# VHH binders against Sushi domain-containing protein 2 (SUSD2), part 5

Target 1, 195 residues: Sushi domain-containing protein 2 (SUSD2), of Homo sapiens (Human) (q9ugt4r445to639)
Amino acid sequence: RLASAFGDPHFVTFDGTNFTFNGRGEYVLLEAALTDLRVQARAQPGTMSNGTETRGTGLTAVAVQEGNSDVVEVRLANRTGGLEVLLNQEVLSFTEQSWMDLKGMFLSVAAGDRVSIMLASGAGLEVSVQGPFLSVSVLLPEKFLTHTHGLLGTLNNDPTDDFTLHSGRVLPPGTSPQELFLFGANWTVHNASSL
Key: E = the ipSAE of ESMFold2; O = the ipSAE of OpenDDE; V2 = 0.75 times the mean of E and O plus 0.25 times the DockQ between their complexes.

## First folded at step 1 (VHH)

Design o5 (framework vhh_ozoralizumab_d1)
Fold by ESMFold2-Fast, scan of step 1:
Structure o5 (fold): chain B 195 residues (1-195), chain A 122 residues (1-122)
Amino acid sequence: as target 1 above (195 residues)
Amino acid sequence: EVQLVESGGGLVQPGGSLRLSCAASGFTFSTYAMYWVRQAPGKGLEWVSEITSGGSYTKYPDSVKGRFTISRDNAKNTLYLQMNSLRPEDTAVYYCATVPRYDFWSGSYDYRGQGTLVTVSS
């Protein structure tokens, strides 16, 4: 099933729960122990064409790894516009070809600044540009049922546990906006670059 | 809080053996791929070995292939590196690490221990 994050940033979980989290920093979108799948995203103010920052925040980068696969990052290009793709932190060029067969994943770039990634498990990611921010979609095959955690929720056909913290504690349905902000903050990536 | 604590380093003669251990806590060890990386004096970090979460697959660079063996005990939350036929060029601080050889934002491993020194010398 499909989960997404886009815009302000707005999130739609795998079980269909909608919410908005206006964080700044790096966050876990998805962890799935079944295959050691990790998807992380960076949220920050965007940059307009005149060089000023936007008033709101959105996703500006997303990174993915599954097991011992290569690490791929897709981010907004600050100077040229569009997307940059990084393989283990090295910027890739697609002038010669529109696809790459990498360790543990297949990567393709399409017209309109869209990057598609298919992982060995059959999990998929699509990343595109939406205004000053990224739009990210994650598709998981059925074998991931009961194996997901992070901002995109718990895939189990029960939306009441979509706000599960890293500790395994579940915030109940009807959680306040203040508590939703704490849910988002709980999934912060803990490293020196997060702010 | 993720903690990785390496042990087992020391001084050994060329041709000798050492077994390094890494005690993991603060995360579900059995669900993460694990790595050994090293830093020789005056050099950058070098990947030494990797093992999948369940232990079914391991990988090594040519520099240590056939001499080093990575293994894990998920019941004990412990990672091991068996080092045989040690050479002077294996002298380094050895780190237990998880996630990729690069982290997503800083160009280093997300979780890495304090390291254990291995010196191979006469």
Scores: ipSAE 0.000, ipTM 0.203, lowest interface PAE 11.1, mean pLDDT 78

Design o6 (framework vhh_ozoralizumab_d1)
Fold by ESMFold2-Fast, scan of step 1:
Structure o6 (fold): chain B 195 residues (1-195), chain A 123 residues (1-123)
Amino acid sequence: as target 1 above (195 residues)
Amino acid sequence: EVQLVESGGGLVQPGGSLRLSCAASGFTFSSYGMYWVRQAPGKGLEWVSEINSGGGSTKYPDSVKGRFTISRDNAKNTLYLQMNSLRPEDTAVYYCAKEGRYLTGYYIPFDYRGQGTLVTVSS
């Protein structure tokens, strides 16, 4: 099952629900207690190639950890205009090889500044550059059915509960733009739980 | 339970040849792409070859292209690696690995790998 976040930022949940949330800050894309999987993203105004700040926000960094794995962050690189990968807050180099076998995950970099991460559970993350922002896709095997929470929704083949708040309260289908902003804001990461 | 069992490794002189085999069980072999990866002494894993589920598409890094050939026999649930013109730098433990079906793009990540088979290229 695929879920995505890209652009301004547009979200597509695991059950296929589409929505836009133009937040600023750090947000939980995905939490799954099954394997203690956490995927968090930073949304902020972008910087265009001419140095101009964008009007809207988009994703500029994403971080992932599963259980006791290493913590990997993929972010836009200020100096090169491409992607920068951090392992436990230290910048990685792919000069000698295009992949790394890390604690609890496999990491590879492809042509066009695309980063792929495969976690021990079989969960996958793909990050690429889309204009001044990141495009992020999360791939989950079937064993995660009924075990997901966050902005990318509840994977259970039922899109009507995709807007589930951290408290467990479900916003109904047909939720207004104002209520969708509440949903997005409800999944804010606070300093103590940031990856 | 997914199992991958490699065999065929051994000591060979530079310029020699070896054929590795990998016996797969516990999953529908014909539905997944397969990889060979290797780990030289004191180094990390290195991608060596990949083959799609049907066997008609293969890929290699420049370091082994033209010397190594990956193939598969879906009826026997077996993956092969024919290694020709072996060099001392090919010395490594070789693992077969199962493709992660949920990942997209040109990628070398894998779900499972076997215990490995040692290939030593030395005079």
Scores: ipSAE 0.000, ipTM 0.129, lowest interface PAE 17.3, mean pLDDT 75

Design o7 (framework vhh_ozoralizumab_d1)
Fold by ESMFold2-Fast, scan of step 1:
Structure o7 (fold): chain B 195 residues (1-195), chain A 123 residues (1-123)
Amino acid sequence: as target 1 above (195 residues)
Amino acid sequence: EVQLVESGGGLVQPGGSLRLSCAASGFTFDDYAMYWVRQAPGKGLEWVSEISGSGGRTKYPDSVKGRFTISRDNAKNTLYLQMNSLRPEDTAVYYCARYTVKYTGSSYEYQYRGQGTLVTVSS
């Protein structure tokens, strides 16, 4: 199953719910206790090619760890340029090689504008540049059914509970933009758990 | 077999300059991209600079761009890092590295990284 976040930023949950959340800060895209999978993203204003800041926000960095795996962060090297990849807070180079076999994950880079990560569980991430922001896709195998939480929703084939807060409370269908902002804000990364 | 030996570190005042050297042996030096990485007290490893095998391409993070210059002398199997306009936040152990990623079943580590050379920037 596939979920994605792109643009200013638009989110598509694993169960197919579409929404927009213009946050500023770091947010939990996905948590899955099954494998101790964590995917976090940073949302902030972008910078256009003429140097002007965007009025909206978008994703500018995403970080992932599964269990005791390495921690990989993918971020914009420049706000409208290519991607930068960090391994345990250490910037990686792909000048002589386009892939790395890391602890608990396989990582590949194409032309500095696409990064693919395959985790030991079979979960995958694809990160690319779209204008001043990142486009992020997360693929989960079926074994994650009923085991996901975060902005990308609860994967259980029922989209009516995709807006589940950290407390377990579900926002009802027809949630207003104001209520969606509260949903997004509720998934803010706590400093102690930041990747 | 593969050995990387750093030198040139020391105490320097803010605004000063240092040139680090790395003597490489045990492999065909010009076949490999080379790197400088550093570890500040209490921090993780941070990439500082990269140079292609031929020396034709270099890369830097924004934190050192314009201040640090990586270079190599393939005839001497030596890598250099020229550090100018040094700041207190540049204080770190600097390592010469040739990336070889090995998974030990529990952790990753660079297989070819020197012993490091300490650079202290203080007044």
Scores: ipSAE 0.000, ipTM 0.094, lowest interface PAE 18.9, mean pLDDT 75

Design o8 (framework vhh_ozoralizumab_d1)
Fold by ESMFold2-Fast, scan of step 1:
Structure o8 (fold): chain B 195 residues (1-195), chain A 122 residues (1-122)
Amino acid sequence: as target 1 above (195 residues)
Amino acid sequence: EVQLVESGGGLVQPGGSLRLSCAASGFTFSRYAMYWVRQAPGKGLEWVSEISTSGGSTKYPDSVKGRFTISRDNAKNTLYLQMNSLRPEDTAVYYCAKSLGWTYYDSSFDHRGQGTLVTVSS
């Protein structure tokens, strides 16, 4: 099943719930205890061509780890645009090749600044540039049903519990934009789990 | 382990200035937006300033806008707050915060230091 985050940032959960959360900082997009999968994203103002920060925020980096795999971060490059890929906080070069077989994952870079990551579980990520921000898509195999938490929701074919807080408390389907800010803030990355 | 150590507080007269510093360790400082928050005697936490990861974007509430300036030195893992034209109502314990949200209620702050006391009094 597919979930995505792009733009302002706009989120589409695995169960199809749509919402916008204009956060600042790092957030849990997805946690799945089944394989110890963690996907985290950074939201911040974008940078325009004249050096001005955008009024809204969007995703500027995404990081992933599954179990004891390597930690990979994909981020917007400084000033000139494009993507940087970091392996355990070191910038990777794709000058000589467009792919890398890492511990617990395979990654490739395609024309047009697109990064694809395939994890041992079969979970996948695609990251691309969309204006001053990243567009991120996460694909999960069926075995993750009932095993997800985070901003991308609880994958269980029931959209009414997609706004589940870290504590397990569920915000109702008619949640206001103000309450969605609380939902987003509740999924901030903790130091013990930071990638 | 994440550690934030604030310094630079003290007693100043109204109209005076102070510069607060926060030494960060135990995490990659340049990856996080940083905040200053304060707590006046008998009051709740109040957000004072926010700075982006690069230092290119800053935000302030109206109560301190134009008087306070937040800055950071990513090479030194240090956050600063320059406080000018201080007023008695600025009296508070000031905390450096590693927060992944911009709100100032307790649950929105992941890590906070021990704080540094700023007293503005004649």
Scores: ipSAE 0.000, ipTM 0.122, lowest interface PAE 17.1, mean pLDDT 76

Design o9 (framework vhh_ozoralizumab_d1)
Fold by ESMFold2-Fast, scan of step 1:
Structure o9 (fold): chain B 195 residues (1-195), chain A 122 residues (1-122)
Amino acid sequence: as target 1 above (195 residues)
Amino acid sequence: EVQLVESGGGLVQPGGSLRLSCAASGFTFSNYAMYWVRQAPGKGLEWVSEISSGGSYTKYPDSVKGRFTISRDNAKNTLYLQMNSLRPEDTAVYYCARHTYWGSLTTEFDYRGQGTLVTVSS
């Protein structure tokens, strides 16, 4: 199943729910205890090609780890444009090859603007540049059914519980913009848990 | 549960050397960039050194460049600061600090140890 986050930022959950959350900070996109999968993203104002800051926010970095795998971050390159890929906190070079086989994941870069990550579980991420922000897609195999939490929702074929808070409380369909902001803010990354 | 424990501080003469150590526990040490920061009596925190998670990148302010060397041993979960040619103005409490993952453009950290006192006097 596919979930995505893109633009200013617009989210589509694994069960197909659409919403917008203009956060500022670091947020849990996805947690899955099945394989100890964590996907975290940073949302902040963007910089247009003319140097102007956007009024809204979007994703500018995403980081992923599964179990004891390497930690990989994909982010916008602030001054040069395009994407940077970091293994832990060290920038990787793709000048000599377009792929790397890392601990617990396979990484590839296409055309300098798209990064694909495939994890040992079969979970996958695709990250690309969309204007001043990142576009992020997460693909989960069916074995993750009933095992997900975070902004990308609870994958269980029931969209009515996609807005599940960290506490387990569910916000109903038709949630107000104020309550959607509460849902987003509830999934803020705690410093101790940051990748 | 994150703990950083500094050691190696003490009294040293101007021109002398000290090596500080920081023992890290409660997190995957090899996944984080690390800092040394210091605080002189009555002053604010000053960034002293930075090292990347794998140890290949280090950075220093002009005040200590060429005199201090940061290093790490990821197998032992230990961070080091080798301080040479010490000056009276280096007198401070030195703290080991863990880098905030998302704060790469500024000196940001989420955890700091208890500190170790370094006194440089004649």
Scores: ipSAE 0.000, ipTM 0.124, lowest interface PAE 15.9, mean pLDDT 76

Design p1 (framework vhh_podentamig1; at its last look DockQ between E and O 0.01; V2 from the best seeds 0.00; counts 0 for: pae O 13.8 > 2, placed apart)
Fold by OpenDDE, look of step 15:
Structure p1 (fold): chain B 195 residues (1-195), chain A 120 residues (1-120)
Amino acid sequence: as target 1 above (195 residues)
Amino acid sequence: EVQLVESGGGLVQPGRSLTLSCAASGFTFSSYAYGWYRQAPGKQRELVAAISSGSTLYADSVKGRFTISRDNAKNSIYLQMNSLRPEDTALYYCAARYYGSGSWTPYDYWGQGTQVTVSS
C-alpha cells in the first residue's frame, strides 16, 4: 500500500485520506512497531529559483530507520538543487557508484534527484525533488496492516481512523483545517527521538 | 437548545435516489463540521460521509453514489443518495463537530435519525 507527501505539503494516507499540513518542524510520517520502522520528515519554507522563500512549508528532509538498521536521511541540497544522502549523519558521496548495501537496507540514487530505499521488512521509500520541496512515497507490504500510525495514518482500509493521535484517540472525519493543523502538530518529533 | 433534525428518509426501490436533509439550530452553523452516519439492524454505526469547510470524505461503500453538501444560509446538511442498494437500508444520523475543539472529542451533537429502507 502506498502513502505519499508532497508539495506544501499534501498528504495521502495509506487508506487514501487527503489532507494538507503546513507546520514547520520535524514530524512523524510513519511508525510501525511491527518492525520498529520509523519515518520522519522535516518541513521548512522552500527557496524559489529567484532566491525568495515560499510562503508555505514543504518537506526538505526525510529520515528512515528500521529496527537496528542504519539511519538514512535524504535532504535537499540547496546549492545544487539536488539531493544529499546522509548515512548515520554523515554525508555520502555517490560519485563512484549509485547504490549501496547498508545495514538492513538498500539505497539507490538516480539522476541526482531521486533516492530509493528498500528495507529488510519489504517496506520501501522513494524521495524525489519536486520543485522547491521533496516528494516522499512510502510503500508497505500487507503485513503492516493495523500496525502503522503517524501522519500517513493507520493502514487498515478504514479511512475514518486515519487521524489518530499519539494517545490513540481518533479524530472524527471532516475535521477543519485548523484541527488538522493541530493533528499534524501532535506528531511533532521531539529532539530525543529525532533520527 | 441545540438540535439536529433529519428528514427525507423513506422506502424506495433499488436503483432509486433519495435526498436526506439535516436542519441544525441552537449553535453557530458555520463553526461546525458535519457528517452522516448510519446504523443497520445488528450492525455498528458507521460513517457514510463527512464535510468540513474545504473537504469531503466518503465511506468506500458509498463513493460515487452519495454526495454530502452543506448550505450555510439554511443551516442545513444534505446527503444525496443515488443508485440505492438494499444494503443501504439503515437509520441515518446527522452529526455535528465543533471546529477547533481542544478536547478532540467525537461529534458533539447527533440527530434522532431518519429511516432509509431500500427494498424491491
Scores: ipSAE 0.000, ipTM 0.221, lowest interface PAE 13.8, mean pLDDT 89
Fold by ESMFold2-Fast, scan of step 1:
Structure p1 (fold): chain B 195 residues (1-195), chain A 120 residues (1-120)
Amino acid sequence: as target 1 above (195 residues)
Amino acid sequence: EVQLVESGGGLVQPGRSLTLSCAASGFTFSSYAYGWYRQAPGKQRELVAAISSGSTLYADSVKGRFTISRDNAKNSIYLQMNSLRPEDTALYYCAARYYGSGSWTPYDYWGQGTQVTVSS
């Protein structure tokens, strides 16, 4: 099952719910206790090619860790011209090879500034550049059914509980833009838990 | 058409070794990454080991016991399984992923699977 976040940013949950949340800060995209999988994303205003900041926000970095794996962050370079990959906060070079075998994950860099991550559980991430922001896709195998939380929703074949808050409270279908902002803000990452 | 054919499975006693092979045809072998996955009854299919042109990845449960390798001249992938345990009993699948697509998922193409049973 596939979930994604792209643009200013638009989210599509694992159960197919669409919504928009213009945050500023770091947010939990996905948590799954099954494998101690954590995916966090940073949202901030972008910059256009002429140097002008965008009015809306989008994803500019994503970080992932599963269990005792290495921590990998994929982020936009200082400008919108490409991706940087960080391993435990140190920038990696792909000059000599396009693939890296890391602790608990496999990394690849392809043409068009696309980074793919395969985790030991079978979970996968694909990160690419879309204008001034990142486009992020997360693929989860079926064993994650009923084990996900965060902005990308609860994977259980039931979209009516995709807007589940950190407290476990569910916002109903037809949630207003004001309530969607509450949902997004509720999944803010605080410094103590940041990857 | 892409084809993956596994072989080498069988019944083996705990502590013994088996080598699984996967013969690939129908595509440019070197343009793909390969993986071995396994599925025990009532369980989800899980990644055991993966290999690209430059790197390997192993599940924690098999690290140090299993070795994945590739032979580009023979269009084949191997899984050397040492110190086998009853919990390694499963149907083992070979899988191929085309890296030129710019993406990575657990699979693109699958073989039929080969049974490994570790008992007695």
Scores: ipSAE 0.000, ipTM 0.149, lowest interface PAE 15.9, mean pLDDT 76
Fold by ESMFold2, look of step 15:
Structure p1 (fold): chain B 195 residues (1-195), chain A 120 residues (1-120)
Amino acid sequence: as target 1 above (195 residues)
Amino acid sequence: EVQLVESGGGLVQPGRSLTLSCAASGFTFSSYAYGWYRQAPGKQRELVAAISSGSTLYADSVKGRFTISRDNAKNSIYLQMNSLRPEDTALYYCAARYYGSGSWTPYDYWGQGTQVTVSS
C-alpha cells in the first residue's frame, strides 16, 4: 500500500486521506512497531533557483531506519538542486548510476534526482526532487495492516482514524484546519528521537 | 531471450533442508541484483532474501535459517533453506533488477516459480 508527501506539504495517507499541513520542523511520517520501522521528514521554507525562499514550507529531507539498520537521510542539495544522501549522518558521494549495499537495506540512486530504498521487511521508499522540495512515497506490504502510526495515517482500510494522535486519540472526520494543524504538530520529532 | 528459471522445490518434512536454484540467461548476469520472493496461498508475494554484488538482505522470518548466494560463473542464484517450517510453504520466485534503474520496485524480470511444501 502507498502513501505520499509532496508539495507544501500535501499528504496522501495509506488509506487515501488527503490533507495539507504547512508546518516547520521535523515530523514523524511513519512508525511501525512490527519491524521497528521509522520514517521522519523535515519541513522548511524552500530556496528557489533565484535564491529567494518559498512562501510556504515543504519537505527538504527524509530519513529512514528499520530495526538496527543503517540510518539513511535524503535531502535537497542546495548547491546543485539535486539530492544528497547521508549514511549515518555522513554524506555519500555518488557517480552517474550507483547502488549502495547498506546494513538492512539496499539503496539505488538514478538520474541524480531520485533515490530508492528497499528494506528487509519489503517496505520501500522513493524520494525525488519536486521543485524546491522533495516528493516522498512509501510502499508497505500488506503485513503492515493495522500496524502504522504518524502523519501518513493508520493503514487499516478505514480512513476515519487516519488522524490518530500520539496518545491514541482519534480526531473525527471533517476536522477543522486548526485541529489538523494540531495533528501535524502532535507528530513533531523531539531531539532524542531524531534520526 | 531473457529468462529466470527456478528449480529445487519439493515436498519436505519440517526441520529439513532444501536448496533452491535460479538459472539466469539472456542478460549480463553481473549487472543485476537478485531476490527470492514467495507467495503462500491466499497471501501477497513477499520478499524472502535479496543479494547484490556486496550485500544480502533477509526477511525477519527467515534470518538465521536461510542463506542467499550467487555464482557469477554459473549465472545462478541460490537459496539455502534450513530448519524448514510449515509456514515456509509457498511458491518461490527468483527476480532480477538492473542496478541502475533508480526504482527498486517492480523488478525487471521474474521467474515462473518453484513450489516448496513443508508438511508431515
Scores: ipSAE 0.006, ipTM 0.325, lowest interface PAE 10.9, mean pLDDT 75
ESMFold2 (binder alone), look of step 15: mean pLDDT 80; pTM 0.805

Design p10 (framework vhh_podentamig1)
Fold by ESMFold2-Fast, scan of step 1:
Formats: structure tokens, C-alpha cells, sequence
Structure p10 (fold): chain B 195 residues (1-195), chain A 119 residues (1-119)
């Protein structure tokens, strides 16, 4: 099952709920205790071609770890205009090959603007550049049914509980834009938990 | 829907050989890349070997001992395991690997086949 975040940023949960949240900071896209999977993203104003900041925000980095795996971050590159990949906070080079077998994951890169990651559980990420922001897709196999939390929702074939807060409280159907700010802010990454 | 079925596991003594097979269905087999993963009790699942077209990749722990191969006509991939060690004991999984920026709505994992290496 697929969930995505792209643009300004627009989110599509695993159960198909659509929403927009213009955050500033680091947020939990996905947590799954089943495999100790964590996917976090940074949202910030983008930089236009003329050097001016965008009014809205979008995703500029995404980081992932599953259990005892390596920590991989994919972010917008300041110099290249494409993507940088970091392994345990160190920038990787793909000059001689386009793939790497890392601890707990397989990573592949295409022409600096697409990165694919497959984790040991079968969970996957695809990251690409869309204007001044990242486009991120997360694929989860069926074994994650009922085991997800975060901005990308609760995967259980029931979209009515997609806006579940960290406390377990569910925002009701028909959540307003103001209430969506509460949902988004509630999934902020605390410094001690940042990847 | 992609379906992967592993077979060939078993109990074997150290120093012996074993061949695992993975049968795939539900898609155009030759268009995909494949990998063998393993998970030992109490450990994380790790990539053992991968094959994409004619190119192969091996984990350091198995280089020189294991060989991955594919047969597109039979929709199968294989893992030939030589000089087996007790630390190779694990449940072995077959998986479809993404190619450059390519994802599908498919289950990426088979059910697994148990390999036990003990005297």
C-alpha cells in the first residue's frame, strides 16, 4: 500500500485521505513498531531559482531507519540541484555505481534526481525532486496493516482514523484546516528522537 | 499481484552445499531485479545477494561462497550456497527489488525457506 507527500506539501495517506500541511521543522511521516520503522521528513520554505524563499513550505529532506539498520537521509542538494544521500550523516558518492547494499536496506540512485530504498521488511521509499521540494512515496507490504502511525495515517482500510494524534486521540471526520495544524504539529520530531 | 515462493531449505552439516529456488508469478519476470535476504533468530533481516539482468551483488559475509542466478524462461532465481557455516542459519527470503525509481503495488517478499546449518 502506497502513501505520498509532495509539493506544498500535499499528503496522501495509506488509506487514501488527502490533506495539506505547511509545517516548519521535522515531522514523523511514519512509525511502525512492528519492525521499529521510522520515516521522518523536514519541511521548510523552498528556494526559488532567483534565490528568494517560497511563501509556502515543502519537504526538503527525508530520513529512514528500520530496527538496527543504517540511517539514510535523502535531501535536496544545494550545489547540484538534485539529491544528496547521506549514510549515518555522511554524504555518499555514486560516481562509479548507482546502487549500494547497506545494513538493513538496498539503495539505488538514478541521475541524481531519483532515489529508491528497500528495507529488510519489504517497506520501500522513492524520493524525487519536484521543483524546490521533494516528492516522497512510501510503499508498505500488507503485514503492516494496523501497525502504522504518523502523518501518512493509520493503515487499516479505514480512512476515518487517519488523523490519529501521538496520544492515540482521533480527530473526527471533516477535520478543518485549523485542526489539521494540530494533527501536523502533534507529529513533530523531538530532538532526542531525530534521525 | 506478484507472488514469490521459496524452496530448497533444510538441515545441513557445516561445509556442505544447498541450493535455494524462488519461483515468481503474476508479472513479466525478466523486467525485474531480485534479491535473497536472510533473517537469523534475534537478528535483523539482511540482503545476502542481488541480481539485476546480468549484474550481481553479494554481502561480504557470503562473497566467494554464494552465487545468485536467474532463469527468465522458468521465472525463477536461485541461490547456490557453498561451504555453509553455522552462522548461515536463517530463514531465507526472495524479494523483488526496485529498479531506478520504479515501484509497484506488489508484495515484495516471499514466505521464506528455513536453512539450518548444524552438526
Amino acid sequence: as target 1 above (195 residues)
Amino acid sequence: EVQLVESGGGLVQPGRSLTLSCAASGFTFSSYAYGWYRQAPGKQRELVAAISGGSTLYADSVKGRFTISRDNAKNSIYLQMNSLRPEDTALYYCAVLPRYGEWGYHDYWGQGTQVTVSS
Scores: ipSAE 0.000, ipTM 0.096, lowest interface PAE 20.4, mean pLDDT 73

